# VH-VL binders against Thrombospondin-4-B (thbs4b): the designs that were tried, part 1

Every score and structure here is a prediction.

Target 1, 176 residues: Thrombospondin-4-B (thbs4b), of Danio rerio (Zebrafish) (Brachydanio rerio) (q8jgw0r23to198)
Amino acid sequence: ESTVYNLLTSPDCLPDLLHGGLAEQGVTELYILTTFRIQPGTGNTIFSLYNPRDNSKYFEFSVFGKANKAILRYLRRDGRMSAVTFNKLNLADGEKHRLLFHLKGLEVGHPGGFPHSQGALPVPGVELHLDCRLVETLRDLPAVFNGLNNHQAVELKTMQGKAQEGLEELKLAYGD
Unless a header shows other numbers, all headers, positions and changes below count from the first letter of the chain; antibody chains aren't numbered by Kabat.
ipSAE, averaged over its two directions, is called F for ESMFold2-Fast, E for ESMFold2 and O for OpenDDE. V2 adds 0.75 times the mean of E and O to 0.25 times the DockQ between the complexes of E and O.
[cut] marks letters that were taken out.
Atom coordinates printed by the task and the answers are left out, and those that the model quotes come from them; centres of patches stay.

## First folded at step 4 (VH-VL)

Design s1 (from b2 with heavy chain Y102W W103Y; framework fv_barzolvolimab)
Fold by ESMFold2-Fast, scan of step 4:
Structure s1 (fold): chain C 176 residues (1-176), chain A 119 residues (1-119), chain B 107 residues (1-107)
Amino acid sequence: as target 1 above (176 residues)
Amino acid sequence: QVQLVQSGAEVKKPGASVKLSCKASGYTFTDYYINWVRQAPGKGLEWIARIYPSGGSTYYNEKFKGRATLTADKSTSTAYMQLSSLRSEDTAVYFCARGEDWYGYFDYWGQGTTVTVSS
Amino acid sequence: DIVMTQSPSSLSASVGDRVTITCKASQDISNYVAWYQQKPGKAPKALIYDASNLETGVPDRFTGSGSGTDFTLTISSLQPEDFADYFCQQYDNLPYTFGGGTKVEIK
């Protein structure tokens, strides 16, 4: 079973990356697929997109097992940070989870915020081992979007020449 | 019951193109990827490309990029693969297969279409 | 591309034997491995997904194990219908790639 959630469909909800760098590369629709396993009572930042020049974050997904919630933080177009909290989404349950985030470009005449933001897409999950350097690896993510077109996936482990620890899998795909 | 039914055998000359079909039934066609895989006589399996029928989004193995073209017709629940500039090395059985999840394995396969490229 | 090295390329076994087939990935692919059975003139049939999960309708004598780079398919007590070719497949990264196959033959 899977549930579809629409996130980041308003200009005020989109990361600056989508309004600047990625849009300049022709990317107006983006899919982020991540897989992980988090033990009950623990939590971790699963991934982050950020500007390597000034370390400012575009968006970040974290799971907090003790609070039984997940949080998606993102940079608004006006420079303010916002968050979407999933209070009934228990992702720290010792099971594998697979989440798909669909980021879609601006819709004229549809300036809504977050209608409903609870769930995971698609299912089922796969085990992912994360270490603190996953965030460092993701800082180069804007560069890996150069030349991305159609429904292409980029996997972090294929970024040759980067130092990495542990097992990670984060796939980015572009679609229309 | 999930079924993928493929078109019949083809015999082609070098330089020709061939268009194979794969008709899906027993599930919601637009919810799954359709993958294309070939197998040369006595050899292993080689992945060609995939299509997501809902949006028509495709991904091609670099070896086949520029020669393979995937399409899907939602009204008939049929996927197609056209392979152009055929060479004798393209002689193989071509399978369509349903992809479970976005980057998953193939849970149901078509029976295969034999393509022979000669002389 | 991720290279899947499958061994052995062929083996001879008797009904009732324990058969082990291995796949080695050229890089860490977590548990994104499937195993397929193919009989002569037929399409492959899925047996195992996510390295160790048994596909619906597949007998429990088939088991998969492994993670990272080393994966194993085991048939605990070979039956007459199990004489076939077996292939592993990675789906950690595009393009999807298959092992070279293992032919399981009657001794």
Scores: ipSAE 0.006, ipTM 0.473, lowest interface PAE 16.4, mean pLDDT 68

Design s15 (from b2 with heavy chain E100P; framework fv_barzolvolimab)
Fold by ESMFold2-Fast, scan of step 4:
Structure s15 (fold): chain C 176 residues (1-176), chain A 119 residues (1-119), chain B 107 residues (1-107)
Amino acid sequence: as target 1 above (176 residues)
Amino acid sequence: QVQLVQSGAEVKKPGASVKLSCKASGYTFTDYYINWVRQAPGKGLEWIARIYPSGGSTYYNEKFKGRATLTADKSTSTAYMQLSSLRSEDTAVYFCARGPDYWGYFDYWGQGTTVTVSS
Amino acid sequence: DIVMTQSPSSLSASVGDRVTITCKASQDISNYVAWYQQKPGKAPKALIYDASNLETGVPDRFTGSGSGTDFTLTISSLQPEDFADYFCQQYDNLPYTFGGGTKVEIK
């Protein structure tokens, strides 16, 4: 299913990402931490964020060792999945890697609300941290992050593929 | 290891309904979509609908909306498709197929069920 | 709906030949294309996913390429067991749609 790790007890260079009690509403930031080891020539989906009510997928990260690619897929307002390909991360190298995704600007409304609103509202962005280093910043993503405004509206799930993956850690945390 | 085993051939009259089954084994049934695809004799493939067994969430191709109904029984790892108001043009082989990605392709297929609609 | 136009509809080839099948999407679908092989009386079998990734157990004479709107499936040296129908499929958007198929026949 899912592997859980407490970010606050990590002896690594990870930030303290938990603030106060459970987030109920008004979530503006989301953190996804994953640790994995992928052998060369293998690869699969590392994790997906989805809405359990309708099983729509918001966000997905995959590593394809045969193609030497890492791909981030996200749901757009029109219901389509878009992708960003990372060609220089070399994540299928047989070594342990820790990735932190920091999602920002989650005050966007509901899916289907303001579908053509551009420049009128903050556009979600993503920072990607690899092994405690900021390696990429994605801005102005035309993504559907409406469900991420409420932690009860999303779930983080691992997905088994045809190849066995070395997933060691998967955790989701909310920021104010 | 992964298998999808479908129910046997059906012969129906116009206006009737048919309910087909697809029994999954060799994997966690609730972690993958089940898709339904048909193929008329000598024709190409046409996607009908999908279901996510964990929550029962469905999406129907508009061409089949209102006639097709997908369900899944988690206790028996079996997916079902009911097709109503059958017409002669519904004569086809009906396949179930597993989607390993929530928005992906079909990695394993059932053997198919032949449905013949004739008077 | 996204329309997948596949060509040719049929071709005749000999064992050892290089065979190329093309698939064109009516709009940009990135790399969300799969290729399937179907033999008479059998279910389709996945060959390629994400345009260029070879499915487990599929011989390396099958290769997929392309992105955006134009995609190809190539069989580098046709074998007797490769005479079949081939279909492309997009999974960028619902509803999922297939190409019209290509019949690969022995000459």
Scores: ipSAE 0.005, ipTM 0.503, lowest interface PAE 12.7, mean pLDDT 74

Design s16 (from b2 with heavy chain E100D D101E; framework fv_barzolvolimab)
Fold by ESMFold2-Fast, scan of step 4:
Structure s16 (fold): chain C 176 residues (1-176), chain A 119 residues (1-119), chain B 107 residues (1-107)
Amino acid sequence: as target 1 above (176 residues)
Amino acid sequence: QVQLVQSGAEVKKPGASVKLSCKASGYTFTDYYINWVRQAPGKGLEWIARIYPSGGSTYYNEKFKGRATLTADKSTSTAYMQLSSLRSEDTAVYFCARGDEYWGYFDYWGQGTTVTVSS
Amino acid sequence: DIVMTQSPSSLSASVGDRVTITCKASQDISNYVAWYQQKPGKAPKALIYDASNLETGVPDRFTGSGSGTDFTLTISSLQPEDFADYFCQQYDNLPYTFGGGTKVEIK
């Protein structure tokens, strides 16, 4: 429902985030930090980055207590949707959980050229960290950077109703 | 209560087109994929395509690409599949199915629409 | 495309029997397998997802197991309402693909 851009208080496992100037050069990294508590038997979308003009979803994370399931849905740069189920994360247990999503797009090189600091291997698309422990790596490149870098409307929507009481922290930070 | 209700049976001539509907209720229509699956008489299941109603993004099985077109109307919570250039081999029951929140497994199915293609 | 090979194509069984159906994927699909039951003239019904999790309302005599490329659906004590066709499905990658089906018939 609202756009929120905050400096991330870096966990022990994150590098210091640069401040100022990076957004002018284009966003190639996005960090999403969230802390939540979901009761068993309840479930909801924790957050969603979406385009309010057409209600299309860029990046969405949900936890469903009845099935003890966490799902990440995101739009890939090829225009297809990816959905990933986290079967081994027990997040709907009435306890606090802190997750960090690290999204990495392609580095901006010279116009028309390959990115110089990219290296020979494809960059990872999305990493999920639980308490500074890498839990998952997804290799589909996220389309949210196209929205952010092309001045598209990107808004953040969070839990609604009683489920909103379980959301304790949600922060976004940009990197180059 | 989650329900998918499909349109009625169709009989078509070879070369015609058919447009099937799938009306969803009991959940937030834009939060789940709608998949289309067909089953020829006495045969197994074949996946055709999926649509994510929120953004309208689609993915088509190569076998049906160019002939199948998926759309969704958020105001009526209805998904549509149009299949063109019909052949006798397209005679089948066509199902819509909700892709759960995972886009992959189908937790709720429509009752099916029989399409018969004959001359 | 990922090919799902299901066996047997048909079997005959009596009420109370233990029934086992297998499904093999042409490549590693982790645990992204679902099993469906289909009765004549009806739509398929989800039984199992993520290889081993029971869908809501499904009796516990249905058990799914396996990971990687080899998956099994077991019915521990067959009941009259269990005579039906059964299908496995992979959802690790697009396009989604189904096994050929297994018809469970009265002996």
Scores: ipSAE 0.000, ipTM 0.485, lowest interface PAE 13.1, mean pLDDT 77

Design s19 (from b2 with light chain N31D; framework fv_barzolvolimab)
Fold by ESMFold2-Fast, scan of step 4:
Structure s19 (fold): chain C 176 residues (1-176), chain A 119 residues (1-119), chain B 107 residues (1-107)
Amino acid sequence: as target 1 above (176 residues)
Amino acid sequence: QVQLVQSGAEVKKPGASVKLSCKASGYTFTDYYINWVRQAPGKGLEWIARIYPSGGSTYYNEKFKGRATLTADKSTSTAYMQLSSLRSEDTAVYFCARGEDYWGYFDYWGQGTTVTVSS
Amino acid sequence: DIVMTQSPSSLSASVGDRVTITCKASQDISDYVAWYQQKPGKAPKALIYDASNLETGVPDRFTGSGSGTDFTLTISSLQPEDFADYFCQQYDNLPYTFGGGTKVEIK
């Protein structure tokens, strides 16, 4: 069984997604919104989507202030792990940052039907948005949709202990 | 034992159309992209288009958009490419090839179909 | 479109030689490069994927390297069956594009 947390409120730049019954019809889009404040010289894993049965990771984002680096790690559909380091995103600066991850998968027996769009289906992969502005595009196809659509357990975990004080917002929304 | 078996050679007049087939076996047909690539005599490889058989979604190289049409029949695990308004420059060997993933390379290829366009 | 410039267009070599073929992309394509071998009258055969990973069943004398824009295929000790055409391909973005090919001929 897949578990996905719905957004409590939609930011202005988040698409209008249909949530009722989407998991039964196949999930092809996932939005992860996070707001955090990390002090210089500190850092932590902000969130991770994982299989709680074996603790294998699907998608994980970390910010490390000592190296001034943000690191995205995720499982590719082909079973390989991708690790991407963002050297130009100074996120451990003691300021609030709001990031939106837009994950796009392959269609699953549904050749069309994104509810708000009239254009071509979005290219599969991962987009990183800073305050509704696209900052990065990654082309490796994420494996998390295989977990969500095949009734495998997918769970979200986030910062622990004192590091939790830096996490202000973490929300998920999905679409097909 | 993955195999892609293509239809036989075709000889066409300029202005005609041709429909080529590519029958897949040894894997789940709907899990992989089918790509079409051509090679003119003594020339390099040129990518035409691809299809995802599960949903039927297609992407065409702009050079072939409007002339190439890709379809797939899930019940027979067969992909098709129709190329219309044939010109002498379309004389080539046409290959179908399996895409490993959305941004995958081509791990298995059909044997090729020779298309000759002559007047 | 991403342009793949392959060099040399042809080379002559003897059995036992080390052969190097290069491929340059017009923009950063990370490691999304494959190399194919093609013998006369046959379909291409995949040798290398993701710039450096060897396909199952391909002899370990074939190696791929590079990232970003510059890529290399090396055959460490050429065998008689290695005389063929070789092509690089990018799969970072659509449309997929191939290098012009390199013919490896007997000296």
Scores: ipSAE 0.007, ipTM 0.477, lowest interface PAE 13.9, mean pLDDT 77

Design s20 (from b2 with light chain Y32W; framework fv_barzolvolimab)
Fold by ESMFold2-Fast, scan of step 4:
Structure s20 (fold): chain C 176 residues (1-176), chain A 119 residues (1-119), chain B 107 residues (1-107)
Amino acid sequence: as target 1 above (176 residues)
Amino acid sequence: QVQLVQSGAEVKKPGASVKLSCKASGYTFTDYYINWVRQAPGKGLEWIARIYPSGGSTYYNEKFKGRATLTADKSTSTAYMQLSSLRSEDTAVYFCARGEDYWGYFDYWGQGTTVTVSS
Amino acid sequence: DIVMTQSPSSLSASVGDRVTITCKASQDISNWVAWYQQKPGKAPKALIYDASNLETGVPDRFTGSGSGTDFTLTISSLQPEDFADYFCQQYDNLPYTFGGGTKVEIK
């Protein structure tokens, strides 16, 4: 299990993504935990972390059962979108899956690493863990920390339909 | 066998409204988006709008916002598009097409409905 | 809106020829491009998705490539049944937009 910091939980909307104000260094780590069960032939966006003012997507994960693929899409710090397609992750198999996204920025005030980290890579970016195994490491810096640290609107949303009915848990936690 | 079956051809006068239907079969209607796309004679494809049938959520291309209205009837697995204040440049073949997600491509298309707007 | 510029608008080729159609996006759209084939009087049919993935049932002579702003659809050995219009589509952002189309006529 990864270290959890300032956990936020809500079924449809997180009431406050900026818990009690930020530390002086700002938010530099974000953990997104989700548990779902998707049937073959179905699929949709599991969750989206977005800016409601301009509809830009900070971080979005979708499972497409028809195509047997999962797509991670996120806004990079340089203003471009990163998109990763996982053709070998069979997530629409009718079984329960638990997914952990660990996002790391640059503002921690040290070379990198998680609080009390023992196996984390120092390079900022995104790590994806599926059912307790590390599946992917992406090095593009996520822009969500710019939104959180500059008090911009950052909201959590899930889409309606079969994916929403299969979503059992969605939690966010952040660290300094 | 996924199939989208659209309503028959329409002839309308300028200023009128038209309502087209798209009946889905062979899949769970509420699990996929329905998109509407038009093609004027000899021209390319133009995206109009989409609807997510489960919740009724819609998104409209700004060019059609205020004139196009999308609805869906879950009991009959049928999507509808109403286009009002018709002009001659609205003469086109109108397609419905299935999309899997927010930015998904269109994997199955209806056969198209020809709408002719003339005096 | 993202503008998709497709070229050429039309071409004529012989059976067995290699045909290349290009599509340029006005901004970086990663790999979120699909290609469609449309025969006269018919609805479009999906050929390629995510820039390079072949749709089920589509012949291997069709290939897609590209990323960012420049995308290509290639037919390695043109067949008589490939007479059609071809369209690219971006689905990186709403509204969805299509290229102007390419008419492929066999000589």
Scores: ipSAE 0.006, ipTM 0.507, lowest interface PAE 11.5, mean pLDDT 77

Design s21 (from b2 with light chain S30Y; framework fv_barzolvolimab)
Fold by ESMFold2-Fast, scan of step 4:
Structure s21 (fold): chain C 176 residues (1-176), chain A 119 residues (1-119), chain B 107 residues (1-107)
Amino acid sequence: as target 1 above (176 residues)
Amino acid sequence: QVQLVQSGAEVKKPGASVKLSCKASGYTFTDYYINWVRQAPGKGLEWIARIYPSGGSTYYNEKFKGRATLTADKSTSTAYMQLSSLRSEDTAVYFCARGEDYWGYFDYWGQGTTVTVSS
Amino acid sequence: DIVMTQSPSSLSASVGDRVTITCKASQDIYNYVAWYQQKPGKAPKALIYDASNLETGVPDRFTGSGSGTDFTLTISSLQPEDFADYFCQQYDNLPYTFGGGTKVEIK
């Protein structure tokens, strides 16, 4: 029930997430903003981004019961999932946190196709911003999002059957 | 170093309840999930439920929901599982095992408690 | 529920043999698979996690591989202490589920 960025009239640390609509040309840039407060010893999957056509996951972020453990799962170019554990992020500390994922250089659609738009980044990557600070950059994350030019082809979910308490806001916005 | 010590064998009649304990040592009890798994004689492993001791959060396998109840006592670093309305099919060795939330693999196991349900 | 199908149910082998055990998931579980060893009358012991990572203290003759739906545990040169039951487990989704087990017996 609270959005931390709404308390700031001009936040220099976070980009404006309201600019982008889903373009017919597809998307090459994705913003995922989460605001949450997780008590020590609790927590679970914050969100998953997946394709409902085949139930495959593209991207998933989870916070686990230890105060400083968070895991990011993501789709590699070779079609396999990878996981990165962040042991230096103290996210289950009972305090409100704003976490922004900025996914760049997304490959839209075609096997072997690279984004043709002039706004496309040459190198795929993910930047994590925690409380207005860049914390991590994952370079060369080849995310292929077939159908991202259709809102129904990509869905945000929390993990079913697990505790979802502590999530205050989840936003998804598309860039050009 | 890390150790999970379970309570002793139980013999129960059909319809009774049993309460098993699992005492943890060698680590911070509130930092890890405790899972409960059973194994019927000559059979495979079946996951029952888990508890996170810090907050008391639980998740139950649907097959055991309503019959199994998990609790934890932080002051004694002990996890408990109560299973009610016992039937002969509940005859098994019951294990507690330490796990970390989503990863779900169990790195340390208790020695097991044999529960026999017979008339 | 995710069903884990393990093969074979049993096998006989000699010391020094290469042993291969397979595990198939009913749906894509990525790399969220663990392998356990269980000796008669004892609790299971973790061998492999995240499909291919060796647990601390486990001999390097044990190798895990696979992703998606098909997973393999290999013992490159079977030792006397390796005669046991082996189980795979998925932890991609609740409820956690195990394979039916493979008994590795002396020939």
Scores: ipSAE 0.006, ipTM 0.488, lowest interface PAE 12.1, mean pLDDT 76

Design s23 (from b2 with light chain D50Y; framework fv_barzolvolimab)
Fold by ESMFold2-Fast, scan of step 4:
Structure s23 (fold): chain C 176 residues (1-176), chain A 119 residues (1-119), chain B 107 residues (1-107)
Amino acid sequence: as target 1 above (176 residues)
Amino acid sequence: QVQLVQSGAEVKKPGASVKLSCKASGYTFTDYYINWVRQAPGKGLEWIARIYPSGGSTYYNEKFKGRATLTADKSTSTAYMQLSSLRSEDTAVYFCARGEDYWGYFDYWGQGTTVTVSS
Amino acid sequence: DIVMTQSPSSLSASVGDRVTITCKASQDISNYVAWYQQKPGKAPKALIYYASNLETGVPDRFTGSGSGTDFTLTISSLQPEDFADYFCQQYDNLPYTFGGGTKVEIK
């Protein structure tokens, strides 16, 4: 059976942070919302968070119609790359799909908090949401927060070429 | 059918420059990277540079930076590589190859152009 | 730069043999490796991409495997048309780099 991934309305599942900008406090949450339409037999990188100085990738999502695969690739805090293949997602089907990635990093202790509070958020890692449903949780901490919080070069880009024609929406929002 | 057709063999003296062409057909030229790779006689493959024809953006392997210059002519669907200050170790077969946006692997290759540098 | 170490540099085989070629990356490249076949006087031809995906039109006796730093290309039952040079390539990071190549020649 086909499934439809649709985030048309729903303040109840779209975080308010998608309407905000980068705060001056440390970044501990990142939301990436993307809407795309990929034709069968085609495919490309939908988005990449990368260091433009050396092209190293922090976080990258690709849909390949040729192989009927969706692949998430991200740099872990230990310096190793993870590549996760989503075998049950048919996203190169000529239909519109909406995906939300929710990345959780380490929380910095705040003045007035517990003296022994840890800097970790509950369930740090990456969550993938399809049509307001949480369908995947990845628990290796993404290194992108190290880049963002240390003011390293971090840029969001789609790969050039055909992905631009199928990309209808790409939004980022940051949380403290 | 996708084809990349390269210019003919060149013989050059040390210190000269050479300009090679790669004419694309069978696909939208501006949608794909063109990469340049060389192979010295009896040796392996060495990546030189790439160009994205739509915007003309380039990236050069540091070993060839300052000597290699990539350009593309959208009206003729032709990519060019100029290599200057030629040395005897530049004697090689030079290939152009099509790369996808995401995959850096090369799905279609030109037939190659032999460049011989001798004094 | 990422260094790709390919082995062996050459091997002799007979039709019907199983042939295995290996590539080791100097750092984690996930699955971003491709394998190419090159016959004398010809341009390379893509066989495998993303470590294990077979290119269109390539016979299924060719198999790619591995991830991270260690990768293999296997030919399960060598055919006469398979005597050639084989190269791995990483496309995880720029500059793109190739293995040194493996010559598969007839016994």
Scores: ipSAE 0.006, ipTM 0.515, lowest interface PAE 11.4, mean pLDDT 76

Design s24 (from b2 with light chain D50W; framework fv_barzolvolimab)
Fold by ESMFold2-Fast, scan of step 4:
Structure s24 (fold): chain C 176 residues (1-176), chain A 119 residues (1-119), chain B 107 residues (1-107)
Amino acid sequence: as target 1 above (176 residues)
Amino acid sequence: QVQLVQSGAEVKKPGASVKLSCKASGYTFTDYYINWVRQAPGKGLEWIARIYPSGGSTYYNEKFKGRATLTADKSTSTAYMQLSSLRSEDTAVYFCARGEDYWGYFDYWGQGTTVTVSS
Amino acid sequence: DIVMTQSPSSLSASVGDRVTITCKASQDISNYVAWYQQKPGKAPKALIYWASNLETGVPDRFTGSGSGTDFTLTISSLQPEDFADYFCQQYDNLPYTFGGGTKVEIK
């Protein structure tokens, strides 16, 4: 069964993912949908998100099939890369997998407001939360997948009223 | 056929500067990083800096910051490294090497340029 | 900076031998390690990337393994053309750093 994860509801694992680089580029909310197939016993970087001006990496997802693990890397506010390893996550099984990453930044400003709402997908009733335990696939949820098919950085920027410049600082590369 | 061809050997006095070239062919020059690495006689490899030719963005190893300057000429597919305030410890073979954007390792290397710094 | 500690610094071997070279990172670098071969007077040549992926054109007697902090390059049956220096490199974080090298010499 599919499970929904929100990357920003886990303070222990990914507390400042968007503040490390993406928010400084003007991006405070982003959806990344990736589809891949990895042969058993192999490993590969699935995608990375980086600054096209200097190719510094903000966010990267990799699968290492022989070790049955997946690795999520992100740029911290202090300029260092951090990694979260998901042990016993077998995505190198020769099958097609679809993963949705929802990256939502915290409001900039003084703390003390109401608790942040959980991140909401454009598709009603679906939420994604990564809590360092497991990354799930959306392989067999065509309605959710189709609803998010055109939910790209540009579309999110329009919906959120963000400046165009913020998304122009990003580049998404796939390796499968 | 990917090829990186470097300029010829240089002999310099302490305090001088040197400018090395690395001409790329066989691929789209602006799609890959050019890295610079040195190797002192009988020693290992030391990374100096990288440049992304499309935008000209650079990153320097702190040890070389302020002395190394990387540039790239897109019209000639040539990368350059200038190293200033030369000292005897800068005597080495200097390599340029191609790096892919998200893989980060160096898949093709130039033949190297020997720089000798002596009084 | 991430320090890459390579061992041994040199070894002597015969054709047909199994050769193992180890590389240890001072912090977790996941799979972001590459291995290079360098012959005297020549530039390094890429052998392995992503800890275990074989570069195109490299013989399958070369294998890379490991993750995190401990990495190994193995040559299963040493050939005459394999006598060379070998270097590991981390590309997890800037600045990129290399191991000290291993010289594989004929016995």
Scores: ipSAE 0.005, ipTM 0.493, lowest interface PAE 13.9, mean pLDDT 70

